# Designs tried in a protein design chat: VHH binders against 8-oxo-dGDP phosphatase NUDT18 (nudt18). Part 7

Target 1, 325 residues: 8-oxo-dGDP phosphatase NUDT18 (nudt18), of Danio rerio (Zebrafish) (Brachydanio rerio) (q568q0)
Amino acid sequence: MDSQSSILEENLEKILRGEGLEFDSVAEQVDPVTLRKNVCYIVGAVIFNSKEEVLMVQEAKRECYGRWYLPAGRMEECESILEALQREVREEAGIDCQPITLLLVQEQGPRWVRFIFLAEETGGSLKTTAEADDESLQAHWWDRKSPLPLRAHDILSLIDAGLKYRRNPWFPVTQPVDFPCHVVCQRLFLTFISSRADADDRLWLLMSNNNTSHHPRLPIVVSFRTYISKAVSKLIEDCMPSSYISVHIRGILGVQHNGRIPGKTDGICFNTLVLLENTEEGAEIGSPPSLETDCYRWQEVTNQGLKAKIIERIKDGSVLPFQSL
Below, E stands for the ipSAE of ESMFold2; O stands for the ipSAE of OpenDDE; V2 stands for 0.75 times the mean of E and O plus 0.25 times the DockQ between their complexes.

## First folded at step 1 (VHH)

Design c09 (framework vhh_7b2m_4; at its last look DockQ between E and O 0.02; V2 from the best seeds 0.00; counts 0 for: pae O 11.8 > 2, grease 28 > 24.2, SAP .692 > .668, placed apart)
Fold by ESMFold2, look of step 2:
Structure c09 (fold): chain B 325 residues (1-325), chain A 122 residues (1-122)
Amino acid sequence: as target 1 above (325 residues)
Amino acid sequence: EVQLVESGGGLVQAGGSLRLSCAASGFTFDDYAVGWYRQAPGKQRVVVASIYSGGSTKYSNSVKGRFTISRDNAKNTVYLQMNSLKPEDTAVYYCARELYDYVWGSYEFDYWGQGTQVTVSS
């Protein structure tokens, strides 16, 4: 194993652990995104007390006045995702919190992204009606049984996911990491598994041929004016025939964001796990799909320990969910 | 800076027509939904019609069949064609930039115009 292979394997391990990597450059034709101009990020929190009651806020906004929802709001300039979460929970509910893990990342339309966290109370006191303002009217712990007029019922699944995770986590703790990014993009952990009856599974990763780095690098796809999930499908359509391959976005291994320089670091890089599957009836395919471009190449993962870890994540679905609306 | 500027309001007889315009600037117009809202004296501001980035439209029941919302992305402008006007349509009409949030069951609004008065006489 040479020094380039060892560095690649170290980087893959970091991504699998949710630690991220310094963000590489992207194609020069893409300008940085700007918070509030062409991207909007929302944070939301699922927080339980010792009775497993969930923190709820009563909405002050005209369209949903008096209805209840999870604490949630927009990220502001110069904030990290975690800072936005803590600020929104404090402003709307009066509660200080510490994030435990992301539970779900959602997208809705061009460059609208919502981050749902499981978090824990660390201080503060519930906002009362005497403290009502434009952010919220009050906050309560909800027993999840008593009738409560909800703003929307989508939060019921989010609350259930939070309970499930607390009792039996099904993916490693995943929190945003502090790395700057100028675009909304994905670093693709794009896998192909060849299965043969007379041999062990072989695992292949799609690698970039950028030739601008000492180390082999995972592909980065920019989500320019489209759903983040569809950028993966577009890459596949451009590089290889889709009639032979099903594309399965398994989820997110990590999230990278900094936010420190408005208009420069307002982007987000998702480290995304993708599986390609053979769709041919009864076929055994020993090699990955042919590539129609020299921009990428297939790299076999020959380190047995690393291969086993990656295959386990794929098969168990042990990844942060990602949802396109 | 995001700006929305309404125009085209005025006084009209019942059964008549008006066309409102909303000129947008300071953002990527093609990427956002834009809605028309109205507020009668002493009442809440309510939705009239919305048009989404993909061109789909939504109307309140009180105006369906009479009003048509449209957009011209080359001019960064949204229009509301109001036909068969009734005295009940009298209100200040506002243009607003909407974030599409189907999952929340409501729209999130972040920028509003100054409003334009529409008065329908019997």
Scores: ipSAE 0.000, ipTM 0.251, lowest interface PAE 11.3, mean pLDDT 82
Fold by ESMFold2-Fast, scan of step 1:
Structure c09 (fold): chain B 325 residues (1-325), chain A 122 residues (1-122)
Amino acid sequence: as target 1 above (325 residues)
Amino acid sequence: EVQLVESGGGLVQAGGSLRLSCAASGFTFDDYAVGWYRQAPGKQRVVVASIYSGGSTKYSNSVKGRFTISRDNAKNTVYLQMNSLKPEDTAVYYCARELYDYVWGSYEFDYWGQGTQVTVSS
């Protein structure tokens, strides 16, 4: 139907703008995830002052006592991702902050997810040694050149990513949005592009055929005990196991989380942009891979403006990075 | 460090059989799709067969019905059983961990073995 095509286009535009969609029913019945029981979410902040010095905190924990790190910590029940970020920065560094954008999401299955933000100082006072407590010993602005005993060197790439984004943003501002979800899952923009000489690029999206609702649906895949990114491979095995394709997870278009009802809304939905490429010799040009199930279909995107936006995000890598550790 | 080590190549007459093995280390083998590729002299490297973590298999048209890919997760090994070999199957055969779920995955980031030579005489 034409009306369903219009609804799909509006939903795609919402996701591209970093907005959320109501959580769709998953095909599999799975128990809700619960913070501190079977999932752990970490927030971390990259904050620069006017001199491009980065905010660092001195660790109070026994395992890393006296070592320096970015302000970071675990999310608590009943708080949003942004509330957790502001709380951790305030507790560890003494300052108030506002997020500019997510810089990176890192994962190791649904049990461990880390959200790294670029944020800016909005107030407060830098924590001193006189204010030392269990959260941190003190905070300092680091010039990134002077020797400083770091807890771990993984933060150096995070600081570099923050500087790169500050100087030349390569993806749109991406912030978590308030939507309840009971599982850790991905809503997939699973795309196929056909490029031909003397013709505009064509674009297809994989769509769910099992619509029990009034709206066209993108596939949703639930992460179980393995890496979140592995859920894409499981979907590929489910719908096109005989196709010789390369799967490129381009990154995240949006992050949906509520967290307000412990044990009911502790999940996260990632809106994930994925590119498929044919790799088989003699693969059909101009057609997406054949599907081996009736549960999904290919839908061509014929709206020229929407098509151009999606293809640009893919080709430029203009998407929030998502790393498996 | 990801390591893939191929073995089992050799010289065989047309109509013969060979079984290639790929021993994997340095990653959680059960979680990754693994494929066999081949490169004939003067040609580009092309895919031959692949096996998903769940055991689903796929084959290029040129080998379908003649080759069988399988895996033994307990041994971290993937196999390629090659039957009814043809002179056209002569190539260096490579094992690769496919980066289906890797954030910046592309052929440039695939982990490759060193290859094993298969020569089929007419």
Scores: ipSAE 0.122, ipTM 0.516, lowest interface PAE 5.2, mean pLDDT 84
Fold by OpenDDE, look of step 2:
Parts: structure tokens; C-alpha cells; sequence
Structure c09 (fold): chain B 325 residues (1-325), chain A 122 residues (1-122)
């Protein structure tokens, strides 16, 4: 096995496990993001008690005074995503929590990203009105039935997602991994499956063809001004005939973040699983779409075990959901 | 049986207003988001506005500031107030029930109405 192929397979397996890879390939010309300056990260928690009540906090902010929401807040400098979550839950609800898994990642352009966690209570006491401050007025376990004036109803779907996951985890536990990144970007696990009658499916990965790298690498796309989801589409439009290709962002395989050095490592790298489908009627099913650039190349996955694993992951949808708002 | 029935479409002059209604039946209305979509001739169906179960709203950029989506849970009805209509707003407007796909982290539609024609003349 060519040493290069082995390294690639190993890296693919790491990504599939939710592990991180070192960020080596971003062009020096991209400006780093700075938390609270040009990027905002929000953390939120869905926490249930033994009665399947959900932890809610009453807002102290003028704009939504007295309304209820999930514990959520902005990340601060020099903290990890997990630390931020624990901090916010403590500050707003008086509760200590342990994150179980990322439940949902939401984005509104590269400048706003929200991380929703399923978490469990580990200690603390519910914040009371006597303890009201600028962070919150009080906390309450909500039975999800009683009337509660909500700040926004978007939390209902989040709560439902939490319940669903608890009942039937449909993707592996996914937690942010400590890898420094200076930009908000996606490492694309971009796949094409070709099916032939009476033959095994063929799996293709799009690889970066940068002359400077000695090893095949997954493409990295940076989007500073557009939705993260649109960055993938743009890449496809640039390198492939867009009129006949459907781009399916399946979800996130992993989240890489460090956040320890303000203005330098405040970025996030999303390892994103993408499936391309040829929508052209009569299109040759046997090969991936033709590339119009030399910047990328198709690599067939020939390792049967790895191929099966990737295809299964795609079919099952066992990935962290990613939502563009 | 889940049913969505659109009404309120018609011919209007540019700059005019229309109010569309979508009457829903056959499901727990309060638990679902509802969206308005439109399809112009020869074009793909696109989302116009969505209102979620809790009342939160989302609009496409093309209609933001001109259209308002609202819901009356007591009547199981969703409304689309369309102001400052333009010829480019001419389309068949559809009401759809939206479900949150937890696997993909997106809202998807599962039921559609028959649509109502909106024509904006210059």
C-alpha cells in the first residue's frame, strides 16, 4: 500500500470518529477571526431532569424581560466551547452540568454560530428570584406542558431533538476537539457514490490537488461573508457543472476549536460530510462529475471496509445536524 | 387526513396588497411550523416565509419588509400579508407543513396545499 494511501485512510478514519486533524492548508492570506469582534459563538443547553422536565431560565435582558429560554449565552475569550456551556448554565440557572453531546450546530453566516448541547445536571441549585442578576431572573424545570412565556419558540425543536436523542441516539457522541484554527472553515468530506447494476457501489472523495502538499488532503473551504453552507455550493459551482449536481450537506462529523489565543485560534473547523448527486437525466452513473479545474481531483476509496463505513454513515444519517438559519 | 387549503390569491396591480390564507386540518396545528412557498412559471419552488409553532418567523430576502406571515392557532390558519407587490412576485403560492428533520438539522415540508395564483400586473 502506497504510504500516501495509508495516511489518507487513517485520516479519513479519524474524521469519521469525530477526531480532529491538524489545520495545515489555509492560505496565509486569510485573516483570522476574533471572538466578539468579527465572530460570535453562542452556546445553549438542553438539560432534562428525571421527570423529563427541561431546564429553563427567565431572561433579565430588557428586550425580553421575564420571558423564558434555554440556558444560553455568548462565548467569552480564552474558553473552550464546553467551558462556555458550563459557565452559562451555572450563571443563568445555578446548575452545574456535564455536556453529553453536541445536539445541533446552527449558523447564520460565518459570523454567528450556535452550539446546542444535550447536557445533564451534576449539581448546583436552581437560581431563585432572590438571586436575580443581569444574567437571569430565575431558573425553572419546565414540564413542557404548562404555559410559559417563551422568548422564542425555536427552543421547542431543540428540546424535541434532545428528547429524541435521549430515546434513540442516532449519531455518535460528538464533542468539540481541541485543535487550533484561525478561521471559520469546513474540511469537506465530500463524497460521490456511483451505483452500477449488479455491482458494488463505488465511492469517490473529492481531494485537494494542491501542488504544495505531499499528501492528499480533504478540501478546506473558508467563508467569511457567506453562509457556511453556501461555501460548499460555491466550491461545487466553481469546479463542477452546477446545473446537474445536487449538493447535500449531511451534517458534521467533528468540530475543531481551541479558543485559547484570542485573535489567533478563535476559529472553528467543521469536518462536514457532503454527498453529491448527479441530477442529470441519463447521466452516466459510473463516474463522478467532471471537474473543470485542476485544483481538485476525485479519489476512489478502494478499501472495502472504509468504503462500507462511509456509505453506511451517509445512508444512516448518523451525523451531527447542521442548520443554516 | 392532513389538508392545507390556500385562498386569497388573485390579480393585483403593482404596489398593491393581498392577503393569503392557509386553512389547515387533520393534524395538531400548534405543533407544526407552516411555510409559504411560491413557484413562478419555469422556475423552481422557493420558500417565501415560515412561521414556527411558537410564532417565530423567517422570510426570504426577496420579500423581507414587504410580506408578513402570521398564524391563528384557534382557527388553524396561517396568513401571508403581501404588501408592495411587484410583478416578480407573480407565482403560484403554496402552503406547506414543515417538520424539523433532526437528522439533517433542517426544516422540511411534508404536506402541500393545491396552491393559489397570485398575479401582479405592471
Amino acid sequence: as target 1 above (325 residues)
Amino acid sequence: EVQLVESGGGLVQAGGSLRLSCAASGFTFDDYAVGWYRQAPGKQRVVVASIYSGGSTKYSNSVKGRFTISRDNAKNTVYLQMNSLKPEDTAVYYCARELYDYVWGSYEFDYWGQGTQVTVSS
Scores: ipSAE 0.000, ipTM 0.248, lowest interface PAE 11.8, mean pLDDT 88
ESMFold2 (binder alone), look of step 2: mean pLDDT 79; pTM 0.787

Design c10 (framework vhh_7b18_3)
Fold by ESMFold2-Fast, scan of step 1:
Structure c10 (fold): chain B 325 residues (1-325), chain A 123 residues (1-123)
Amino acid sequence: as target 1 above (325 residues)
Amino acid sequence: QVQLVETGGGLVQPGGSLRLSCAASGFTFSSYEMGWARQVPGKGLEWVSYIYSGGSTEYQDSVKGRFTISRDNAKSTVYLQMNSLKPEDTAVYYCARGDYEFWSGYYDYFDYWGQGTQVTVSS
């Protein structure tokens, strides 16, 4: 019956379905990010045909001339992540595509992010050598067995991830959703699970104590001059400095980005699933760690259906993978 | 044609040391930032260290104090000195080049990667 609990449950369900929430201001004052000034986003596509051959493009750049790679490139101002993906594939390979899902999000130092998609061909024509330009020389369907001189071998694991997902999806379809923000940040599903042999698992979420909010809020942490992963660890250290726990980013539940207004909406909000694990050997802990701040509180998830969904995503690893490079 | 060739990997016991080298060719080495990343079996790529064209360095927290990146512009080579190696440092280590086109920010992305060199830390 509590309207606050009802709103929280609705918001949690929305995020679990891959939907977004409006970005609210954070307490910490940080400068907005601006694409091509202090943040860089890369998009890349893994596309298979009916024979499970993967789409490759032949590089036109002098320094890697003639070598092959996945369709990939930098996001430009005024475009969404999906628009950047479709543009890069069209420019380099000549085909139209639709994303099936994000496969992987990678970071490399602060404010560098790469989005790898599994996508499908929807039209266009495979780029031929007669159409060679500054974007690429041609495109080809690679059988993954024949010798092909690659620009770099980092894509081999990306192709394998795409093939694995195509054959047996292990997480739900995850697509970027249109929500503006001005910073790179994470909205945290920061979870603590209490497991005992004699009882059902109990689940706790860290909640923000914001007395100006209409409803309960998940914590938001900004990646200010730090890795996305490091920003989460710092929040935990600041809130629970004496706890015997480790912090694990399980993965990404959602990606929120707009990009339409350069210098104002170039930010990204990740809905991030985080698991706190007890590092004390042989100890059973029935409650989450005590907090040294009144800025946050622990809230138990007592709704059995919602609790089961969240625990399942955690235990099965049914979440979009995230990697620090 | 850009080429990055890593050497120096091998089998070492915990607490041991290795020095990785990356020989670069096909571009003006002194104009580019260079870095090292590693792929742990069963995990994704992890950034290890970065060295700017001017010589400034950055490190992943887990390797700070143990690893040292350096460069020799005359030899077009970047190095990674790895000390106090742990079993969790077992990975394929990749040399990578940074691209700075139209970028005025502090960080950039890696656009070319080497073939990798295996480092195994085992007793």
Scores: ipSAE 0.000, ipTM 0.223, lowest interface PAE 11.4, mean pLDDT 82

Design d01 (framework vhh_7aqx_2)
Fold by ESMFold2-Fast, scan of step 1:
Formats: C-alpha cells, sequence, structure tokens
Structure d01 (fold): chain B 325 residues (1-325), chain A 126 residues (1-126)
C-alpha cells in the first residue's frame, strides 16, 4: 500500500477506537467560537446507585423552584467537558463522580450543545437541605416510580437511555478527547455502500483533495448559523446537487474538545458517521453518486477488516446518538 | 408503502412456547428496524422486543428478557418472536411494527414507528 492509504487507514482506526485526530485549520478563515459569548455547552449526568435509583437535584432557580431535574449546567471557561460534568454534579448533588460514557449529544443550532453522560458515584455525600444554596436545594435518589415534581419531562428519555446502556451497551464507550478546536465542526465519515446478492459489500468514503494536505483528509464542515445536521446536508447539496439521495446521520464516533485556552479552543469537533443512499432507480446501483466539484473524490475502502468494522457500525447504529432539537 | 401481517398467535399453556411471525410487503425490508409490542385488556401498549435493520442489535423489555428472542430473515421478508416459558401475564394482542433505520434509543417508543400490523392474540392459560 502507498503511504497515503496507510495513513488514512491508521486515522480511520484511531477514530473508530474513540481516539482523536489533530484539527487542521479550515481553508476559509472563520472567527473562533467563544464560550459565554456565542456558544453555550450544557453537561448533564445520569447516575444510578446499586438499587438503580437515579440521582436527582431540587432546583433553586425562581422559574423552576422546588422542581426536580438531573444534575446539569453550563460549561465554564478553561474547563474540559469532563471537568464541567464533575463540577456540576459536585455543586448540585454533593457527590463526586466519574463518567462511564457519553449517552447522547443534542443540539439546537451551533450555539447550543448538550452532552449527556452516564456516570458513576465515586465519593462525596448527598447534598442536604441544610446545605441549600443558589446551585440547588438538595439531592435525592429517585426510584423512578414515586411521584416527583419534575422541572421538565425531557429527562425521562435520558434516564431510560442510561438504564438501557447500563444493562446492554449498544455502542462503544465514547468519551471526549483532548484536542483543541476553535470552531464547532464535524469531520465526516461520509459513506456509500454498494451491495449485490453474489458479492461482498463495497464501501466508499468521501475525501477532500490532496493538494491542501500531504495525506488524504476526511471532509470537515463548520457550523455557522445553522444546525450541525444542516451543515452535512449543505455539503452534500454543494457537491452532488443533481443526485437523488437520502442522507442518514448515524451518530457520533468521537468528540474532540480542549477548552483550556480561553477564546481560542472553545470549539468542538465531532467525528460524525453518515450513510448516503441513492434513492433513484433500484438498490442495485453499484457506484457512489457523481460529484459536481473538484474539491472532493470518492475513495474505496479496500482493507477488508477496516471495511467490515465501518459497515457494522453503520448497519447496527453502534455509535453515540446525536439529536437535533 | 409497507404492510405488516402477524401470524402464529393462539392459545398455549403456561410454560409452553409459541413463535410469532410478521411478514412484510415492500421493496426495502433491509432498511427497516422491526419491533414487537403487546397490549393486554385495559392496559397501555408496551414494548416487547426490537431488532435493528442490520440484525446485529436486539433489545428486550425486562419482563421478557431471557425468555423471548427476536430474529429476522431478509430473504423471506419476515421477522419473528420466539416466546419460551410463557406466563399468564404474557396474554395480550401482539403487534409488529416497523421504522426506517431508526434509533436504538427509541426502539421502546411506539410513537416512533411508521407502520403497524393489525395484531395477533396470544392467550396463555394457567
Amino acid sequence: as target 1 above (325 residues)
Amino acid sequence: QVQLQESGGGLVQAGGSLRLSCTTSGRTFSSYAFSWFRQAPGEEREFVGAISWSGGSTDYADSVKGRFTISRDNAKNTFYLQMNSLKTEDTAVYYCAAKRYGSYLTSWNPSKYDYWGQGTQVTVSS
């Protein structure tokens, strides 16, 4: 194999293992996102005790005073996603925790992103009413059945997702990795699969031109005033506008963030798994859609082990869920 | 676009076994995730089990885990629910349901399914 193909395969394996890749600057100059100015990141924790009771905190805020919710809050400058999680749980519930995995990433445009974790208790003591402050009034372990006035019912699906993962994981442990990024962006595993009755599946990845890199690069799309999901659709519309295709964002393979340099690394890079299906004619179409640009090219994945791993992640949806609100 | 038809229901004694089948009509069977739901008289429709569109992932309600097995046969456009060690509490109308691809997170949620069968009665006698 040539060196470029070897580098690509190594990079794909790294991402599939939940490791990160260095974020290269985008060709276009874009202003960095800055926490507390133009982006807001929320972290939330689903934590169960040995009885499968879930950790809840009683709200101290006027608009939801006395109502119960998961430990959750906004990330601050100069902290990692995991540091924000541990701080919020400590401040609101009094306990120390360690993340098990990300359960879900939700977005509401590029300026609002929520990271939900499954985590475990590692120490501390449950916050009591005597310790009530502006962060919370108290914390309790909820049996999920007794009446409890909730701030909002959106957390019920999050609790259920955590319980299901705890009992039967359907994607690999996925944790944020420490890689600086100055924008909210996605590195795309934009895939096309060709399947015939008498042959093995063939897999293609969309790649960026080599003239801006010494090695093959996966496409990077920056979210600017649009939903993260819409940035993928725009890329596809720009490079294959005449194709009759369905775009399926399967989920996230990895989350890259640093946050330690204020105003310079407050961005996030998602490694996003996308399946492209041709809806024109029959399912027998054996080649990826024609590209109407010289900025991208299709590259077949010929390494049988790597191909099988990627196809399995796609087919099984074995990736961190991603949801637009 | 997709029609679902259940078969295999009936009367069975507690401790017995029964296999339900759901046959689909449509051109894109392999693109659909499938699930079984049930509804007992006077109760809400509840999740039983799910199988992903690839067949590589399955999910079950706690009440049936270890007793029921869901499977699919893409060549026959059919998916199955093998029910073992049946209990009187398993008595219900069983519905098959389909959604395109779908999220593993939402397999339990009946509102996320696009297509439903008409139901088949399963009665477990003591």
Scores: ipSAE 0.000, ipTM 0.229, lowest interface PAE 15.6, mean pLDDT 82

Design d02 (framework vhh_8k46_1)
Fold by ESMFold2-Fast, scan of step 1:
Structure d02 (fold): chain B 325 residues (1-325), chain A 125 residues (1-125)
Amino acid sequence: as target 1 above (325 residues)
Amino acid sequence: AVQLQASGGGFVQPGGSLRLSCAASGFTFSSYAMGWFRQAPGKEREFVSAISGSGGSTYYADSVKGRFTISRDNSKNTVYLQMNSLRAEDTATYYCAAKSYYRGSYFTLSSYDYWGQGTQVTVSS
């Protein structure tokens, strides 16, 4: 293969392993996001002890005072996502922790993102009522059965996701990696699969044509006055408006963030696995939709091992879940 | 199917060093804690060392603390045991094992779900 195909295959393998790529240019010029001014990131932890009791903290805040919740809070200036996680758990529960994996990424609007981790206890001491402060009143291990007044019931599905992953992981460990980004964006594994009864599946990726770099690039879409998920749909509508297809975000392959330079690296890049499905019943599944733009092209993945890995991740849903609220 | 393949054992003089490796397949490696256990002739299998799924926590038997170091490479699905300052009493078959992180004690044989075939370490002058 030529040098460009080799570089692309190496980059695809890196992304599939949850690693990052340098953030290059975006197609449109947008202003940087600034933490706590126009973007808000929440981190939360699902932590079990050896008895499968889950770590809970008692809220000190006026509007939910005395109610119990998972350790969770806002990312602060000059923090990575993992540093925010460890700080929140230490401040609210008194324990030291290490992440095992991201369990779920949730979005609400263009500027609110929550990262839920499965994490493990590595030290510290469980926070007692004698140590009560503005962060929390106390922490304890909840058996998940005894009555406990919860701040909100949304965490029950998060706890269940943690239990499910612990028993039988269905996607690879996915951890944030240190790559600076100034906007909230997605690097897209935008896939189209052609299936025939008597032939192997064929796989295409949407590639960017309009880059000044020396290497083939996956498309990058920036959230602009809309949900992250809707920015992907807008790109699809713009480049293939005559197509009878639906856009499915299968999940996240990786999360890139730095956060250590306020106002310069407060953005996030999600490496996002997207499947285009034919929405017209009885339509032929032969070729990807025709593009009405010169900015992008379809590229077939002909490397058998790489093709198989990508198709398996898609069909099995073996990818970090992404949820729009 | 789950497989754990231990290797790196051999003959070594007292005071010498060996590095054991355990290659894992058939499960999501980073979601499992890994342990090393050993069994000397005529003795019960005993705990040596363990490492959490992330690698953030490590545990050692008193008899090996300061001499052995456990580590893991989740990108290679491999756990390692670096053994320094070896003694005749370290002679044993060394087994690697995997457990669901929150299932039981790191120190208890019955807490481990999967076991490797073992690799023989002989410390002799």
Scores: ipSAE 0.000, ipTM 0.114, lowest interface PAE 20.2, mean pLDDT 82

Design d03 (framework vhh_7b18_3)
Fold by ESMFold2-Fast, scan of step 1:
Order: structure tokens, then sequence, then C-alpha cells
Structure d03 (fold): chain B 325 residues (1-325), chain A 124 residues (1-124)
């Protein structure tokens, strides 16, 4: 029906803009994730001043005492990702900040996720040694050239990512949005592109088949005891085990979380862009791989504007980067 | 190099006992709280017990009265004595160090270093 097609297109546009959709998963049997028990979230900030000096904090923690790092720390109960970011920057550096965009999401282990933001200073005052406490000893604007004893060198790539985005944004501003979720999961834009020399590209999306649902929906995979990337691969193996395809996780279109309400809201839903490619050399494939299950179907995107937007995001890599260890 | 090495896992019948050991190296062991967490098939990672640097302990409700955590600072080792084991205790058990992290709302700790894990299977 036109009404169902319209709803799908509206939902796809929302996700492409970094907005959220209600969590609607068929995995109701999976136990909720809980902060400090079976899931851990880290937030970190890359903040530049007008001279492109980066905000650094001097560690007060015993194992890295006196060494310098980006403002970063663990998310706590009853706070959103953005609240955690602003709290950590205020506690460690004395600075009030506003996020510009997520720069990178890193999976450091199963159910261990780090969110790195590009943010800007909006107020406060730089923390001095007179204000030293258990959070940090002091904060400083680092010119990135003068010798500075770092806690770890992993932040150098994060600082570089921030500089590159600041100078030439390659993906749209992407911020966490408030939507409750009780598990760590991905809502998939699982795409297949059919290309021919004599015609425009055709685009297909994998959709969930649910005879009890009146509205079309994207697949959701739960990262239960596994890496987020492995959960996507398992879905593909379950749906099309005989297919000779490669799977490319392009990145994240949006992040949904609501940790401010007490209860079952420590979960996160990533809206994830995935491309399937034919691995056969010289093959010109006109249709997506055959599915070996009734749980999903291929849906062609026939709206020309929407199709162009999705294909451009894929081809240009205009998506928030995601890394797994 | 900071490292945690677990030993003592294995197969045991319901009602049986096992003692897990975790040898720590590369840090000042006596200064840190230590803990055990387990990855239960079908559920995911969950904490089991903590022992603080001062010797005080905490337990998850499901293991309270059956499990005992202890430490030997001279040997840089933390132990988990598991008694009256049940099939639902079947899991990979991880030794972990509790790092200290400040916050503007309250002080908190979380696991920052993990061992490789040891399998405990409770079955007849």
Amino acid sequence: as target 1 above (325 residues)
Amino acid sequence: QVQLVETGGGLVQPGGSLRLSCAASGFTFSSYAMGWARQVPGKGLEWVSYIYSGGSTEYQDSVKGRFTISRDNAKSTVYLQMNSLKPEDTAVYYCARKGYYGSGRYFHTAFDIWGQGTQVTVSS
C-alpha cells in the first residue's frame, strides 16, 4: 500500500538525518544490559581552541598519575551519553562544552563501547593545580608539538580525526538521540546495489517479514555476548549462507540511547549502514542474493531522491566511522 | 606488563566445589580492589564478587552464602571459593581489577583489566 510505502520512506529519511525510531525488536527473550554489570560505555572529548590547540587533562589516577590524556571517562547510571560527556569535561578540565558531532564509535570488547566527540568550549574556566582532585590534577591547551608525557598514544588518531572533520566534514553531524533501549543492538540499513553501464543504479534494502506487523521495518540484531560486527555477520550467515558475498559495515547513521530514566534503559541502538557486494569477478548481478529464510525479504528503493541519498552515503563513505578491536 | 592469569576451572557435579585462583603481575596488587565476573551462556557478562584493598567484600545475591572471595597480597593472588555449585553457575569466570574513576555526582569504580577467563561447567 501507498501508506505503508510512505511510512517506510519517512522512517528511512529520519534515520538518514540521524533521528531515532522506536525500538521494535523480536528478541524479547534477551536479558537487558545494565551499566556496571554487563555493559560499559566510555565517552571522550576532542576540543580545540581558535589556535587548534587541543584540550588535555593531567591524570590523577594512580596507574597513570601525572600523564596527559583527552577528557574521558565512564558513563554512569541515570545519565545520557551527552550528559556523561559534559560531566567528564567539566569534572576533569573545568570547561563547559557542547558537542559538535560524534567522531568515532569504537567497540573495545563485547558490550564495551567508546564514544568520541568533537566538541566546543562554551564556558567554565580551565582547571588549575589549585583545583586538583581525584578527577584530574589540571587541564591545559596542548599545541600538539611540545613534549607532553601522554598516558597512551591512542588519542593521537582521535585528535587527527577531529582536525580532519573540523577542516572538511565528510559525514553529517551525528548526535545521540533520546530513545529507550534495553539491549545493545543494531538496526540495519542492509543494502545491495545493482549497477549496469546502460542504466541508473538500483538499490535494495533487507526488510523484516512479520505477518503480525502492519508497518514495514528494518532488521534488528542484538549483540548478545558478541562483538557488534559479529552479530551483523551472523544475521547474513543465517539469511544467505550459500551466497558468495562480502559484507562492508560502512558506519553508523545514528545512535539511540536514554539512560536518564531509572530502569531498563542502559541499552543502545545503532542505526548501521551495511553494504553487500558480490565477490564473483566480472559478474554483473541484477538482483540481490536469494534468501534462505522466510524471516526477511528484499525491498527495492524506487523513490529516486531517497535512493540517490543512500547510494551517495555508501559511495562517499559519508557515515560516522565505527571500529572493532 | 599488567596481566591476570586464572586457574582452577573444570567440570564438577551439582553440589560440588571448585576454587579459582588469579595471579596478578605488573601493578601494585595490594592497592587495588579485585573482582570476579562470569559470562553465562545465554545471558552475558555479570559480576560475581569484589574484594577491596582493605579486605571488605561484596557478592551478587545469587552466590551469597555459597561463594567466598579472598586475597593474598604477598602472593599477588585473588581467589574465589565456590561451594554448593548449581547448573546455572556454568560460565566462563574472569578475574578483573577494579579501576578507580571519579565523577561529579559520586565516586565510582569499574573493571579496567581482565584475565583470559577459565571455564566452569556444572553438570552430571
Scores: ipSAE 0.000, ipTM 0.107, lowest interface PAE 18.7, mean pLDDT 80

Design d04 (framework vhh_7ubx_2)
Fold by ESMFold2-Fast, scan of step 1:
Structure d04 (fold): chain B 325 residues (1-325), chain A 123 residues (1-123)
Amino acid sequence: as target 1 above (325 residues)
Amino acid sequence: QVQLVESGGGLVQPGGSLRLSCAASGFTFSSYAMTWVRQAPGKGPEWIATITSGGSTMRDDSTKGRFTISRDNAKNTLYLQMTSLKPEDTALYYCARHYSKTWYGSSLYFDYRGPGTQVTVSS
């Protein structure tokens, strides 16, 4: 195996494990994102006790005063996603927590992203009405059945997702990793699978031909004035404009964020798993769609173990969910 | 400025019918795929149907026998014809514009959406 092939395989394995890769410079010049100016990140926690009661906080804010919600709030400057989560839970509910996994990432343009965690209680004391402040009035363990005036019902699906994961995990533990980025972007595992009657499945990945790197790179697409999910469609329009294809965003393999330097590291890189299907005759026997650009190439994954891992994640949907709202 | 404005919602009895309209302005309507989405009380958004710029339709299996999406490019208007309405169809219905020509499955991928029109099915 040559050195470039071994480096690619190492990098693919890192991403599949939820680890990060250094963000390289991109050819497109896009203004850096700045927290609170042109991007907003929300963190929220789904926490259960041993009785499967969920942690709720009573709102102190005028617009939703006295109504109940999950511990949640805005990320502040100079903190990581995990630091924001632990701070919000401590401020609103009085308890210390540790994340078990990211459970869901949601986006709503422009540049609004919410990170929902399944987390566990590790200490502290449940906030009482005697401790009421601007952050919350109190915290309580909710049985999910007794009447409780909710601020909004959107959290019911989040609680259900947490219960489902807690009882039977369907994707690997996925945590944000510490890597600086100045834009909101996606590193794409853009995959094509071909099947033949008498042979094992074949797998291709779309690779960048940008020769500024000493080893093969996955495509990076930067979000620009629209939903993060639309960056994938732009790439496909740029390299496969005449193809009759269906695109399936399977989910997120990893989240890279640092946040330490306001205005310079407020960006996020999502490692995103995408399945491309040819809708024309012979799709299951065919080669991947022809590219109408020299900027990208199809790279077959010939390592049998790595190929099997990637195909399994695709077919089983064993990947962190991502939703555009 | 891109605008999408829904109308036609209201209170209807089970088994009834409604036609929703979405008036589009500020862009070349005929060049974009358009989608209907609903959000029921206490639930997340649910994709209903998409119609491409060419007029091809993609529909959610649970509603495709009762709901029909259509468009009138001369009037810059998107429609959703709903028949045999059930209490479970009670939701805020909104229209949305797709950015790309490429279909992304049963997807909530859109760049603009309207404020929605409320449909309540009750006897």
Scores: ipSAE 0.000, ipTM 0.142, lowest interface PAE 17.9, mean pLDDT 81

